# Ledger of designs, part 11: VH-VL binders against b9luv3

Target 1, 134 residues: b9luv3
Amino acid sequence: MVSLGLVVARFNDSVTEPMAEAAREAATDRDAVIVDEVSVPGAYDSPLAADRLARRDDVDAVAVVGAIVTGDTDHDHVIASATADKLTQVSLDRDTPVTFGVSGPGMSGAEARERIDKGADAAEAAIDLADELD
Short names: E, the ipSAE of ESMFold2; O, the ipSAE of OpenDDE; V2, 0.75 times the mean of E and O plus 0.25 times the DockQ between their complexes.

## First folded at step 4 (VH-VL)

Design d01 (framework fv_barzolvolimab)
Fold by ESMFold2-Fast, scan of step 4:
Structure d01 (fold): chain C 134 residues (1-134), chain A 122 residues (1-122), chain B 107 residues (1-107)
Amino acid sequence: as target 1 above (134 residues)
Amino acid sequence: QVQLVQSGAEVKKPGASVKLSCKASGYTFTSYWINWVRQAPGKGLEWIARIYPGDSDTYYNEKFQGRATLTADKSTSTAYMQLSSLRSEDTAVYFCARGRYVYKSGSYFDYWGQGTTVTVSS
Amino acid sequence: DIVMTQSPSSLSASVGDRVTITCQASQSISRYVAWYQQKPGKAPKALIYWASTLQSGVPDRFTGSGSGTDFTLTISSLQPEDFADYFCQQYYSTPYTFGGGTKVEIK
């Protein structure tokens, strides 16, 4: 059994809540336990929450779910890149898998598919890496 | 419990079309890919195509492009595959299978239907 | 298309034996490999995904390993219910492709 921390960004919760639900469902399907869930304002705020979860002895891996606004492409790319870099650093510093499922605002069925996939994928990736690196 | 229940055996003549069904239960049908895979007698598995029922997005193996058509009915949680211009080489057991997401790049198949035997003979 | 070459095509074993089956991908696919068990007249059943992650509910005598191009499925201490066909699958890119299968028969 894998013990997961889950970080959910609140910004654009119409996107991130379905992703979080998919992540929780994926964890349940894999018989993993979400031992703690932390809510943060936005994806860029997630590294601090991920670090705090990853430092815990009862956490095997952390999954992060967030959404990046696509209205300002240059700014959005900077935020996404910075967030990924910081989450990678948390993973390395804590020697704990940290995965990042991120989606932009979507209004089509294809975007909805990506939202669901990314949330569940982040949880599954965290579980897989926890199993593999032990 | 997740279940995929497929339609019954079909016997067709060369040149005909066949439409197979796969009824899903025990999970949110619109949130997972449905894949179609066939297995000829004594042979291995061959992937045909996949559909995402939430938006009917489809991806086809080029070998079946133009002959296979995937659809899904959200109201009945049922996926369909139609295969046209049947040949004797299409004689096989056809499976539907749920695509379980592992990262964005692809899915393995965590639950399978029982299979539908399609026999194409003159 | 990515070709998955599986070996051996068949093997004979006794209860309690350690069985190893291999798959080789025609290109590097990271760890995007799953393994399935199929009994006569039945649908395949998932055993392993992400090269080495055990599917929920599958006995821990099944283990997967490998990355890149070379992958193995190992069954430690083979049980009577393990006599079956086994297939590997890559899901790195479409079209998804399977190995040719390995039949594990009773000796």
Scores: ipSAE 0.000, ipTM 0.547, lowest interface PAE 13.4, mean pLDDT 84

Design d02 (framework fv_barzolvolimab)
Fold by ESMFold2-Fast, scan of step 4:
Structure d02 (fold): chain C 134 residues (1-134), chain A 122 residues (1-122), chain B 107 residues (1-107)
Amino acid sequence: as target 1 above (134 residues)
Amino acid sequence: QVQLVQSGAEVKKPGASVKLSCKASGYTFTSYWINWVRQAPGKGLEWIARIYPGDSDTYYNEKFQGRATLTADKSTSTAYMQLSSLRSEDTAVYFCARGRYIYKSGSYFDYWGQGTTVTVSS
Amino acid sequence: DIVMTQSPSSLSASVGDRVTITCQASQSISRYVAWYQQKPGKAPKALIYWASTLQSGVPDRFTGSGSGTDFTLTISSLQPEDFADYFCQQYYSTPYTFGGGTKVEIK
């Protein structure tokens, strides 16, 4: 049974909370257990939370859920790229899969809502990687 | 504002079927799950099933599998639950409730219908 | 199925009292707990989700806490409109399950 950590960014919670719910349902459908969930202000804050979850002995993988939508920041592409790079670094440093389900960048709020299933994708990818690398 | 309005009270004999309705307004009907929950007199809440109106995908509590059937009509923003082979133990208030749509999942129920009383007696 | 054990089943309290209700899950469910208030003859109303997040429009005298298996709903200063039944719910996995309820009655 895969033990999953979940990080949810609160910025644009109308998008990120449904994405988190999709991640939870996907974990349940795959017989994985979400052993802890951490809420952070924004996607850019997620690497520290992911690192703390990934260092735990009872966590096999971490899924991160966030949204970076057009109109929220002039630097949405920079934030997304920096966040992805830092999450990759956490995965390598902790030898623990870390996946990033992000709605955006370059999407309107309406488009982001249509990509809620990316939360499920992040959870499923984390579970798959934990299984493949066990 | 979000509203779920349910059909009126039903009195049925054992062995009959009942079909309840739940009309949604104030939000995009096809983007949220509709859950069905019952409450027997003086007892707690019991989850029956959920439907996603956007594609009519359904999930049932195993206890009700085969007896409960959920449908939804997008043109009228109305969800339905049919419960067959009624027994006295099915006497309860039946609620519909909205769950947020995420990738074919549900969550806590943020808005509830007013309930429909179903009485099953000989 | 995940079993939600709620206590107490009933309590009597006076306006202004602090009221505490607990729920215990039969397995770890992280923070996937909601709390509902049900007044006589009415449908349940959402109070709290994600164990501790207050539903929009709900007074801040309601507080939720807990994670894993142990969860608490607290009403810091009971008001006349708070006499009702309260239920916890897990939404970690289907079938979704509820606690047995707590009746908060006037003393």
Scores: ipSAE 0.005, ipTM 0.534, lowest interface PAE 13.6, mean pLDDT 84

Design d03 (framework fv_barzolvolimab; at its last look DockQ between E and O 0.06; V2 from the best seeds 0.00; counts 0 for: pae E 11.2 > 2, placed apart)
Fold by ESMFold2, look of step 5:
Structure d03 (fold): chain C 134 residues (1-134), chain A 122 residues (1-122), chain B 107 residues (1-107)
Amino acid sequence: as target 1 above (134 residues)
Amino acid sequence: QVQLVQSGAEVKKPGASVKLSCKASGYTFTSYWINWVRQAPGKGLEWIARIYPGDSDTYYNEKFQGRATLTADKSTSTAYMQLSSLRSEDTAVYFCARGRWTYKSGSYFDYWGQGTTVTVSS
Amino acid sequence: DIVMTQSPSSLSASVGDRVTITCQASQSISRYVAWYQQKPGKAPKALIYWASTLQSGVPDRFTGSGSGTDFTLTISSLQPEDFADYFCQQYYSTPYTFGGGTKVEIK
């Protein structure tokens, strides 16, 4: 019953592609439909794409999948914080749930790969919020 | 129960090397960082380096770069630290500690080994 | 390197006292602070992470607070088992660094 938008960041595609696959499978398991996917260069670019999906009448919630693993812990923290803040702002502005599944600051590339379940978590959270706030 | 069990005490002469071990159990060894931290007698804690056993990715404190070498053996769930060119100021208790990652919470050290005393004396 | 300045270096207190330990970072580190307890001859034990989140199995008399540069650890009612050394740690960026420690002694 939930129509979901999906944003996938391409940076560190070896991580984000499996995360996106996990998100799609989680949506299917919940009988939700992904009505559109938008690909963006990196997680920092995701707020604009999320806004474009969240403004649509046929999108009940948006899940964002990305990796923030640059090796510079300070920079990773800044990117993650700024991205999360802007995605929250989109959610409030559009009155539409927006969730952020990220392999986050301070992780190695290998640690990020082990956390691909964050994609499924983001999709599940988006669906849960759409159901609960309906 | 997560456990980190470290090798026994070492006494070394200046200029020697030491290789310390940290055997992990009770969790998926390849999915968490192992950090090494030392504590000189009566002093505070000093972070040395970390390794991700899943792919052997490493990060070193610049102070120890070139002297410390981290390795991990996945088949025995054991992390190792070799410290070379030992000096008397390297006398300390050396701990291994597990690094856990969470969103916005980062990676702090949630479980610690019992420590290995290394004494460097002439 | 981010310097963590911890105070006091030592304090004396009685069972039941409220104890406050502070830690100041040399730059903003958001909430990337953990607190550890270390008893004599033992490894550190995690108490708090993310400045204020209690580690599993830690009594709720331990409270962390702060963000940015100023952080506190509070023990609301000191117990006999709480006489130990306490350390803050930043994990905002490498190298990870620790405060100098606070020895909490029986008065």
Scores: ipSAE 0.007, ipTM 0.579, lowest interface PAE 11.2, mean pLDDT 86
Fold by ESMFold2-Fast, scan of step 4:
Structure d03 (fold): chain C 134 residues (1-134), chain A 122 residues (1-122), chain B 107 residues (1-107)
Amino acid sequence: as target 1 above (134 residues)
Amino acid sequence: QVQLVQSGAEVKKPGASVKLSCKASGYTFTSYWINWVRQAPGKGLEWIARIYPGDSDTYYNEKFQGRATLTADKSTSTAYMQLSSLRSEDTAVYFCARGRWTYKSGSYFDYWGQGTTVTVSS
Amino acid sequence: DIVMTQSPSSLSASVGDRVTITCQASQSISRYVAWYQQKPGKAPKALIYWASTLQSGVPDRFTGSGSGTDFTLTISSLQPEDFADYFCQQYYSTPYTFGGGTKVEIK
C-alpha cells in the first residue's frame, strides 16, 4: 500500500479541482492512501509544499496537480519549466518520487479542462515509482 | 451576506420537464461552483450536478446525465437546472448550494438556497 | 460511487447530553468530509468541513474528527436548538455522496 502526499494549485480551480478529484480517485483505485494534502495559490508555489510532504516518513511519493493556461501570465512556459525543475530537485533531495500533473502551458482554459485526467496520471505515476523504487 | 434564492414550487405531470432557478448575491458569482442536490420526502440528500458560472463548465452525476442540464447567466447571477422526463420518483425538494474551496482542495457546500419543491403528479 | 454509512438513524437525547454520530466511507477519503444540520422545512446548514474544521459561526460544542474511513460528529453538551437531522458528506470525488442522516430528537 502506497502512502501519497497531494499538492493542488488553486489557480484555475475550475480545472484543478477536477484534476485533484481524478488524482484521488486514481489513488483509491490503486489501493493507495492520500495521507495529507496541501493547497497552494499557484503551480509555482508547489515545490515548497511538495518538499514538506516528501520529508515526512509516512509519505512514499508526492503527486502535484496544477494548471498553467495561456493568458494567465506572460511567461507561462518559463514558469512551467521552472516549476518542473524545482519539483525534480525536491524529488532528488528527498529521495522521494514527485510527479507533476499540469495542464498547459500553451493551452487555453477550454483545452486545459479536457486534460483533467493528467491529475489521475500524476497520482498513478507516483504510485508506480514508489512501488518500483522501494 | 451570501444568499441563494430559489424559484417557487412546481407541480408537473409525468414526462414533463421543469426548470429551476437559483439567484446568487453577496459574493462574486463567477468564482464559485453551484451544486444541485435533491431530497425526496423523508429521504436523504442526493447530489445531481455542479456548474462553474465563470466558464459554464459542468459535471453530472451519471444517474442524471442526459436528464439534467445546468446553465448559468452571469448578467443576472442566476444558475438554472432543467430536469426532463419527470417521473413520480423525482418528487423532491431541490436545493442549490455554493461550493467553497477550503484550505485543501475540493469543495463543501457552505451556503444553501431555501429549496424548491417539485411535485410530479401521479 | 463512495457509499457513506451513517449511524445511528435516530437517537433520543436530553439537553446537556453528549451526542455522537458516526459516518463510515466505503473507501479511504482522507479528511474530505463535511457535516450539515437540517431542521424541518429548512435547507441544510454547514457545520464542519475538512473532517474537523468548524464553519464560521458554529458553536464550539460541535466537533468533528476522523480520517480515512471513520468519521465522528460530537455535540458535547446538547442544547435545545440542536434537535435536528445531521448528515455527513464526502467531497473526495464525484459523485458527491451523503450519509443517510441521523435524527436527534428529544428524549
Scores: ipSAE 0.247, ipTM 0.785, lowest interface PAE 4.3, mean pLDDT 88
Fold by OpenDDE, look of step 5:
Structure d03 (fold): chain C 134 residues (1-134), chain A 122 residues (1-122), chain B 107 residues (1-107)
Amino acid sequence: as target 1 above (134 residues)
Amino acid sequence: QVQLVQSGAEVKKPGASVKLSCKASGYTFTSYWINWVRQAPGKGLEWIARIYPGDSDTYYNEKFQGRATLTADKSTSTAYMQLSSLRSEDTAVYFCARGRWTYKSGSYFDYWGQGTTVTVSS
Amino acid sequence: DIVMTQSPSSLSASVGDRVTITCQASQSISRYVAWYQQKPGKAPKALIYWASTLQSGVPDRFTGSGSGTDFTLTISSLQPEDFADYFCQQYYSTPYTFGGGTKVEIK
């Protein structure tokens, strides 16, 4: 059984919470367990939480969920890039899969709602990587 | 805090139309669905329709299709429901409620307006 | 449409009692179930969502359980302010539908 850590960025809660729900459901469907879940203010804040989860022996992989919507921030691309880079770095440094389930940048709220499945995708990818790289 | 404040009671004749309002505050109006639910006297709850104020996307219960019309005014954070061709069976308390978007297409309602009584009688 | 069969339609209980209300869905709806409390002349209040997640601010004497077709709302120790109507709701698919309601009355 794969043990997941879940990081949920709270910014744009109307989207990120259902993304998290999708992630949780996906984990259940794949017979994985979420051993811990950490909420952070925004996607940019997720690397630290992901890193802490990735350090744990009881965590096989980490899924990060968030939404970066244009108009809510003036620098959505900067945030997205920085977040992606650091999460990748966490994955490499900790030798633990960290998957990027953050929607955006360059999308509206409406478009973000169409990408709720990214939460599930992130969870599934995390599980797949954990299985493959174990 | 999140609040939904609805317009006052309405009394209408059969065949008439009614337009109810729901003013939202305490959250980003354009980021959450607004749902309309009614409750006839002594009856259960019935979902009518929902609207996403951000882009005015709408979904209707087929029972009300063509008779209910949802709109939203972003400038005033107010949602509206117009119900036409009123009949006695439409007598009910009408609620607006904020929908919490969930996985797939479902929503539960985390905040509700106080309700508006609509009475249809000859 | 998905039918939510709620039972019982009414029950009498005393303060301190354990109260159980059930809803059965006409088809599997995973955990897409919410529970509401409604007092006379008031709007429903969300208690539980995702079948078992407690809505913020709701006392933990309220618990939800179930998945698939059978769902339960439990009040572990009924308080005076808990005498009200309760409804389940599915949000698995539109149209969203509610149970018929349960009136919890004082014995």
Scores: ipSAE 0.022, ipTM 0.673, lowest interface PAE 5.7, mean pLDDT 92
ESMFold2 (binder alone), look of step 5: mean pLDDT 92; pTM 0.938

Design d04 (framework fv_barzolvolimab)
Fold by ESMFold2-Fast, scan of step 4:
Structure d04 (fold): chain C 134 residues (1-134), chain A 122 residues (1-122), chain B 107 residues (1-107)
Amino acid sequence: as target 1 above (134 residues)
Amino acid sequence: QVQLVQSGAEVKKPGASVKLSCKASGYTFTSYWINWVRQAPGKGLEWIARIYPGDSDTYYNEKFQGRATLTADKSTSTAYMQLSSLRSEDTAVYFCARGRWVYKSGSYFDYWGQGTTVTVSS
Amino acid sequence: DIVMTQSPSSLSASVGDRVTITCQASQSISRYVAWYQQKPGKAPKALIYWASTLQSGVPDRFTGSGSGTDFTLTISSLQPEDFADYFCQQYYSTPYTFGGGTKVEIK
């Protein structure tokens, strides 16, 4: 049984709350347990929360869900890239899988909502990585 | 003080539609989900749907999909639920409730409206 | 859909009694359970969220516990204002679902 940590960004919570629900449902379908969940203001804040979950002995993997919707597209892409890079660093530093389900950048809010199952994908990827690397 | 104030009681015939209102005050209306829940006489609570007023995003319980329609008016901080093709089984008290996002995510309902009684009979 | 089975459906108690209400989920929902109190003719009022976190302003005689599929609401020393209906709710996934309710009546 895989034990997951879940990080959910609250910015664009009309998108991220349904993504988190999809992630939790996917975890249950895969017989995984969400040991703890933390919410953060935005996707850019998620590496600290992911690090704190990943360092716990009872966490096998961390799934992160967030949304970065179209606004100033240059800034959106910078935030997404910086977030992904820092989450990768957490995964390497903690020797714990960290997956990132993000809607956007480059998507409108409506487009992001159509891709809500990216939350499920992040949870499933985290479970798969925990199983394969164990 | 956070308040949700709902519209008055309605009596409808089978096949009619009803539109209920929920006026919010005391907080930023566009930053919280509004949920709709009903309670038939002497029975439990049943979740219908939710709306995020900030962008009008909606999610419906499959049981009510196609009959319930949620909208929100930012200028008046008012959420609406329309329920169509009414049946006797729709007789209930209908509540609106604010969804609260907390440290450990998920939307439980921290403030509720007083309820609107809808009676469907002929 | 996740089914929430609540028991008992009703109980009689006296002021000062310890009251325990239970709720069972049809699948594991971690700690995504809230508890509500409802008085006759009134809207529900939030008591507990995240299975065991007390809502601001709620007396500490109310405690929640549980994880996975089994959850409990306890009132350690029942007060006159506590005679009411109580409901559990899962908010793990939509559709959100509630237990059938427990009526706490004066003995």
Scores: ipSAE 0.174, ipTM 0.763, lowest interface PAE 4.8, mean pLDDT 87

Design d05 (framework fv_barzolvolimab)
Fold by ESMFold2-Fast, scan of step 4:
Structure d05 (fold): chain C 134 residues (1-134), chain A 122 residues (1-122), chain B 107 residues (1-107)
Amino acid sequence: as target 1 above (134 residues)
Amino acid sequence: QVQLVQSGAEVKKPGASVKLSCKASGYTFTSYWINWVRQAPGKGLEWIARIYPGDSDTYYNEKFQGRATLTADKSTSTAYMQLSSLRSEDTAVYFCARGRYLYKSGSYFDYWGQGTTVTVSS
Amino acid sequence: DIVMTQSPSSLSASVGDRVTITCQASQSISRYVAWYQQKPGKAPKALIYWASTLQSGVPDRFTGSGSGTDFTLTISSLQPEDFADYFCQQYYSTPYTFGGGTKVEIK
């Protein structure tokens, strides 16, 4: 049984809330347990929350969900890349899988809502990595 | 705009079977779970089973395994629950309810049908 | 099966009162709790999911809180239309289970 931590960014919650739901449903379907969920203001805030979850002895992997929609900032691609880099650093430092499901960048809000399955994908990847590396 | 409309009241004898319907409209029927829940008079809610109409995948509460059968008809956007070997304790209002979001799951129930009263008596 | 113990089973209150209903899970379920309102002869209506997230269209006088095993539904200023039965539900694992319900009656 995989024990999963979930980090959800609140920015663009019309997208991230359904993504988080998909992630939780995927975990349930895989008989994984979400032992804690932490919400953060934006995707760029997620590495600190991921680190806190990954430190816990009862957490086998962390899935992070966020959305970066066209028009949020001129630097949406930079924010996505910086967030991914920081989450990779957390994974390496804590020796714990950390996955990042992001809707966008380069998508409208409507397009991003059609891709909520990326939240499920992030949870599935975290579970697979926890199973394979243990 | 989302609606679940259930079939009318049923009166059955012990040992009989009953088949209830739940017609969905206002959303993509094949993309959401349909759950069945019952409520005995003056009592709480009891989950029976769920079906995903997109592929007819089902999951049953162990208490109802072998007695409840869930099906769905994509062409009419209608879910069905058949309950066999009826006993007096099966007297209840039976609800269908939609599982939230466009993913296969055990999420909460955001829209409910109006309920179908089933009375089992001799 | 996860058992949801809800209290009180009934309470009497006046319009304008703060009403608190609690629900306890027999094991840790994170925040996988929803709250429903049911009026006589009607189907349940979703109020709150993920322990504290308000369902669209529901007045903000309804709030949910809690995580793990202890959960609370609060109605900050009871209105006439709020006299109803309330139920909690866990959706952490199947079979999904509900609390026994709380009847909120006019004092």
Scores: ipSAE 0.005, ipTM 0.543, lowest interface PAE 12.1, mean pLDDT 84

Design d06 (framework fv_barzolvolimab)
Fold by ESMFold2-Fast, scan of step 4:
Structure d06 (fold): chain C 134 residues (1-134), chain A 122 residues (1-122), chain B 107 residues (1-107)
Amino acid sequence: as target 1 above (134 residues)
Amino acid sequence: QVQLVQSGAEVKKPGASVKLSCKASGYTFTSYWINWVRQAPGKGLEWIARIYPGDSDTYYNEKFQGRATLTADKSTSTAYMQLSSLRSEDTAVYFCARGRFVYKGGSYFDYWGQGTTVTVSS
Amino acid sequence: DIVMTQSPSSLSASVGDRVTITCQASQSISRYVAWYQQKPGKAPKALIYWASTLQSGVPDRFTGSGSGTDFTLTISSLQPEDFADYFCQQYYSTPYTFGGGTKVEIK
């Protein structure tokens, strides 16, 4: 049984809450357990939360859910790439899979809703990596 | 102080529609989900749908898809639920409730409106 | 849909008694359970969320426990104002679902 940590960014709650629910459903379908969930203000705040979860002995992998759907396109891409880079660093430093399901950048609110299943994808990827690297 | 104040009791005929209101105060209306839940006399709670007032995004229980319609008016901090094609089994108390996103543990219903009684009879 | 099976459907107790209410989910839901108190003619009031976290302002005689599929609400020393119906709710996934309720009657 894979034990997951879940990080959910609150910015764009209308998108990230359904994404988190999809992640939880995916975890249950794969017989994984979400042992802890942490909410952060925005996607760029997620690396610290992911690091804290990844260092726990009872966590096999971390899935991160966020959305970047409004604002300047250049700013959106900078936030997304910086977040992904730091989450990759956490994964490598902690030797624990960390996956990032993000809706956006450069995406409208309607397009973000269509990609809510990226939350499920992030959870499934985290489980797959934990299983394969065990 | 967080408050959700709902509209008054309604009596409707089978086949009619009803529109209920839920006026929020004491918090930033556009930053929290509003959920709608009903309770038939002497029975348990049943979740209908939710709306995020900030962008009017909605999610429906499949049982109510097509009959329930949620809207929100940011200028008055008021959420609405319209239920169409009313049947006798729709007789219930209807509650609105705020979805509270917490730092740990997702979203639960931390504050509830007082409820609106809807009676469907003819 | 996730089914929440709550027991007992009713119980009778005296002031000072320890009351235990149980809720079982049809699938693992981690700790995404809330408990609500409802008095006759009123809206539900949140007591507990995240299986065991006490809602602000709720007396500490109320405790929640459990993870996975089995959850418990305990009232350590029943008070007269605790006469009410109690409901569990899963908020793991939509549609959100509730237990059938437990009616706590003062003997």
Scores: ipSAE 0.101, ipTM 0.745, lowest interface PAE 6.1, mean pLDDT 87

Design d07 (framework fv_barzolvolimab)
Fold by ESMFold2-Fast, scan of step 4:
Structure d07 (fold): chain C 134 residues (1-134), chain A 122 residues (1-122), chain B 107 residues (1-107)
Amino acid sequence: as target 1 above (134 residues)
Amino acid sequence: QVQLVQSGAEVKKPGASVKLSCKASGYTFTSYWINWVRQAPGKGLEWIARIYPGDSDTYYNEKFQGRATLTADKSTSTAYMQLSSLRSEDTAVYFCARGKYVWKSGSYFDYWGQGTTVTVSS
Amino acid sequence: DIVMTQSPSSLSASVGDRVTITCQASQSISRYVAWYQQKPGKAPKALIYWASTLQSGVPDRFTGSGSGTDFTLTISSLQPEDFADYFCQQYYSTPYTFGGGTKVEIK
C-alpha cells in the first residue's frame, strides 16, 4: 500500500479544492492512503511543504495540486516553471516521487475548472512512481 | 460572528419547485463554499450540492443533478437552492453549511444554518 | 460512494458515564472525518474534524480518534447537555456522506 502526502495550494480555492478531492478519490481507487495533507498559500509555496513531507519515513510519494490562472501570462509561466523545477529538485534530493497537478498557466478560471482531473493525474503518477521505484 | 440565516418553511404540491435562501454574515462570503444538506424526518443527513460564491462554481451529488440548481448573489451575501419536480420523499429539513479548507484538514462544515422545513404533500 | 456505518444506532447513559460511538468507512479515508452533534429541532454543530481535532469552543471531554476505516468519538464524562444525536461524516471525496447517527438518551 502506497502512503501519500498531499500538498494543496489555496490560491483559486474553487479550482484547487475539487482537484484535491479528485486526487483523494484516485488514491482510494488505487488502494493508497493519504497520511498527511498540507495546504499552502500558492503553488510557488509548495516545494517547501513537499520537501517536508518527502523527508518523512512514512511517506512513499507526494502529490501537489495547484492552479495558476490568467492574470499576467508571462509572469504565470515563470511561476509555473520555477515551481515545477523546484518540485523536481525535491524529488531528486529526497529520492521520493513528487508530482505536480497544475491547472494553468495560460488558462482562464473556466478553463482551469475543466482540468480538475489533473489532481487525479498527479496522485496516480505519484502512486505509479512509488510502485515502480520501490 | 459567523451566521447563516435561512428562509422560512415551505409547503408544496408534488411536481412543484421550491427555492430556498441562505444569508451569510460575519465573514467574506466569496471565500467559502456553501453546501446544501437535507434531513428527512427521523432520517440521516444527505449532501445535495455545493457552490463557491466567488465565481458561482457548482458541484452536485449525481442523485440531485438536473433537479437542484445552486446560485449565489454576492451583493446580498445570499446563496440559493432551487429544487424542482418535487416528490413526497423530498419532505425534509434543508440546511446550508459553510465549507472551507482548514490548514492540514481539508474542507468540513464548520457553521450551519438553522434549517428550512419543506413539506411536499398532496 | 463511500458508505459510513455508525454504531450503535442508540444508547442509554447516565450523567458522568463514558460514551463511545464508532464509525466505519467502506474504504480508506485517511483522517478525513468530522463529527457533529444535533439536538432536537436544531442544526448540527461541528465537534471534531481531521478525525481528532477539536473544533474551537467545544469542551475537551469530546475526543476523536482513528484513521483509515475505523473512527471513534468518545465523551469522557457525559453532561446533561450532551444528550443528543451524533453523526460522523467523511469529507475525503464527493459526494460527502454521513453515518446513520447515534442517539444518546437518558437511562
Scores: ipSAE 0.006, ipTM 0.633, lowest interface PAE 10.9, mean pLDDT 86

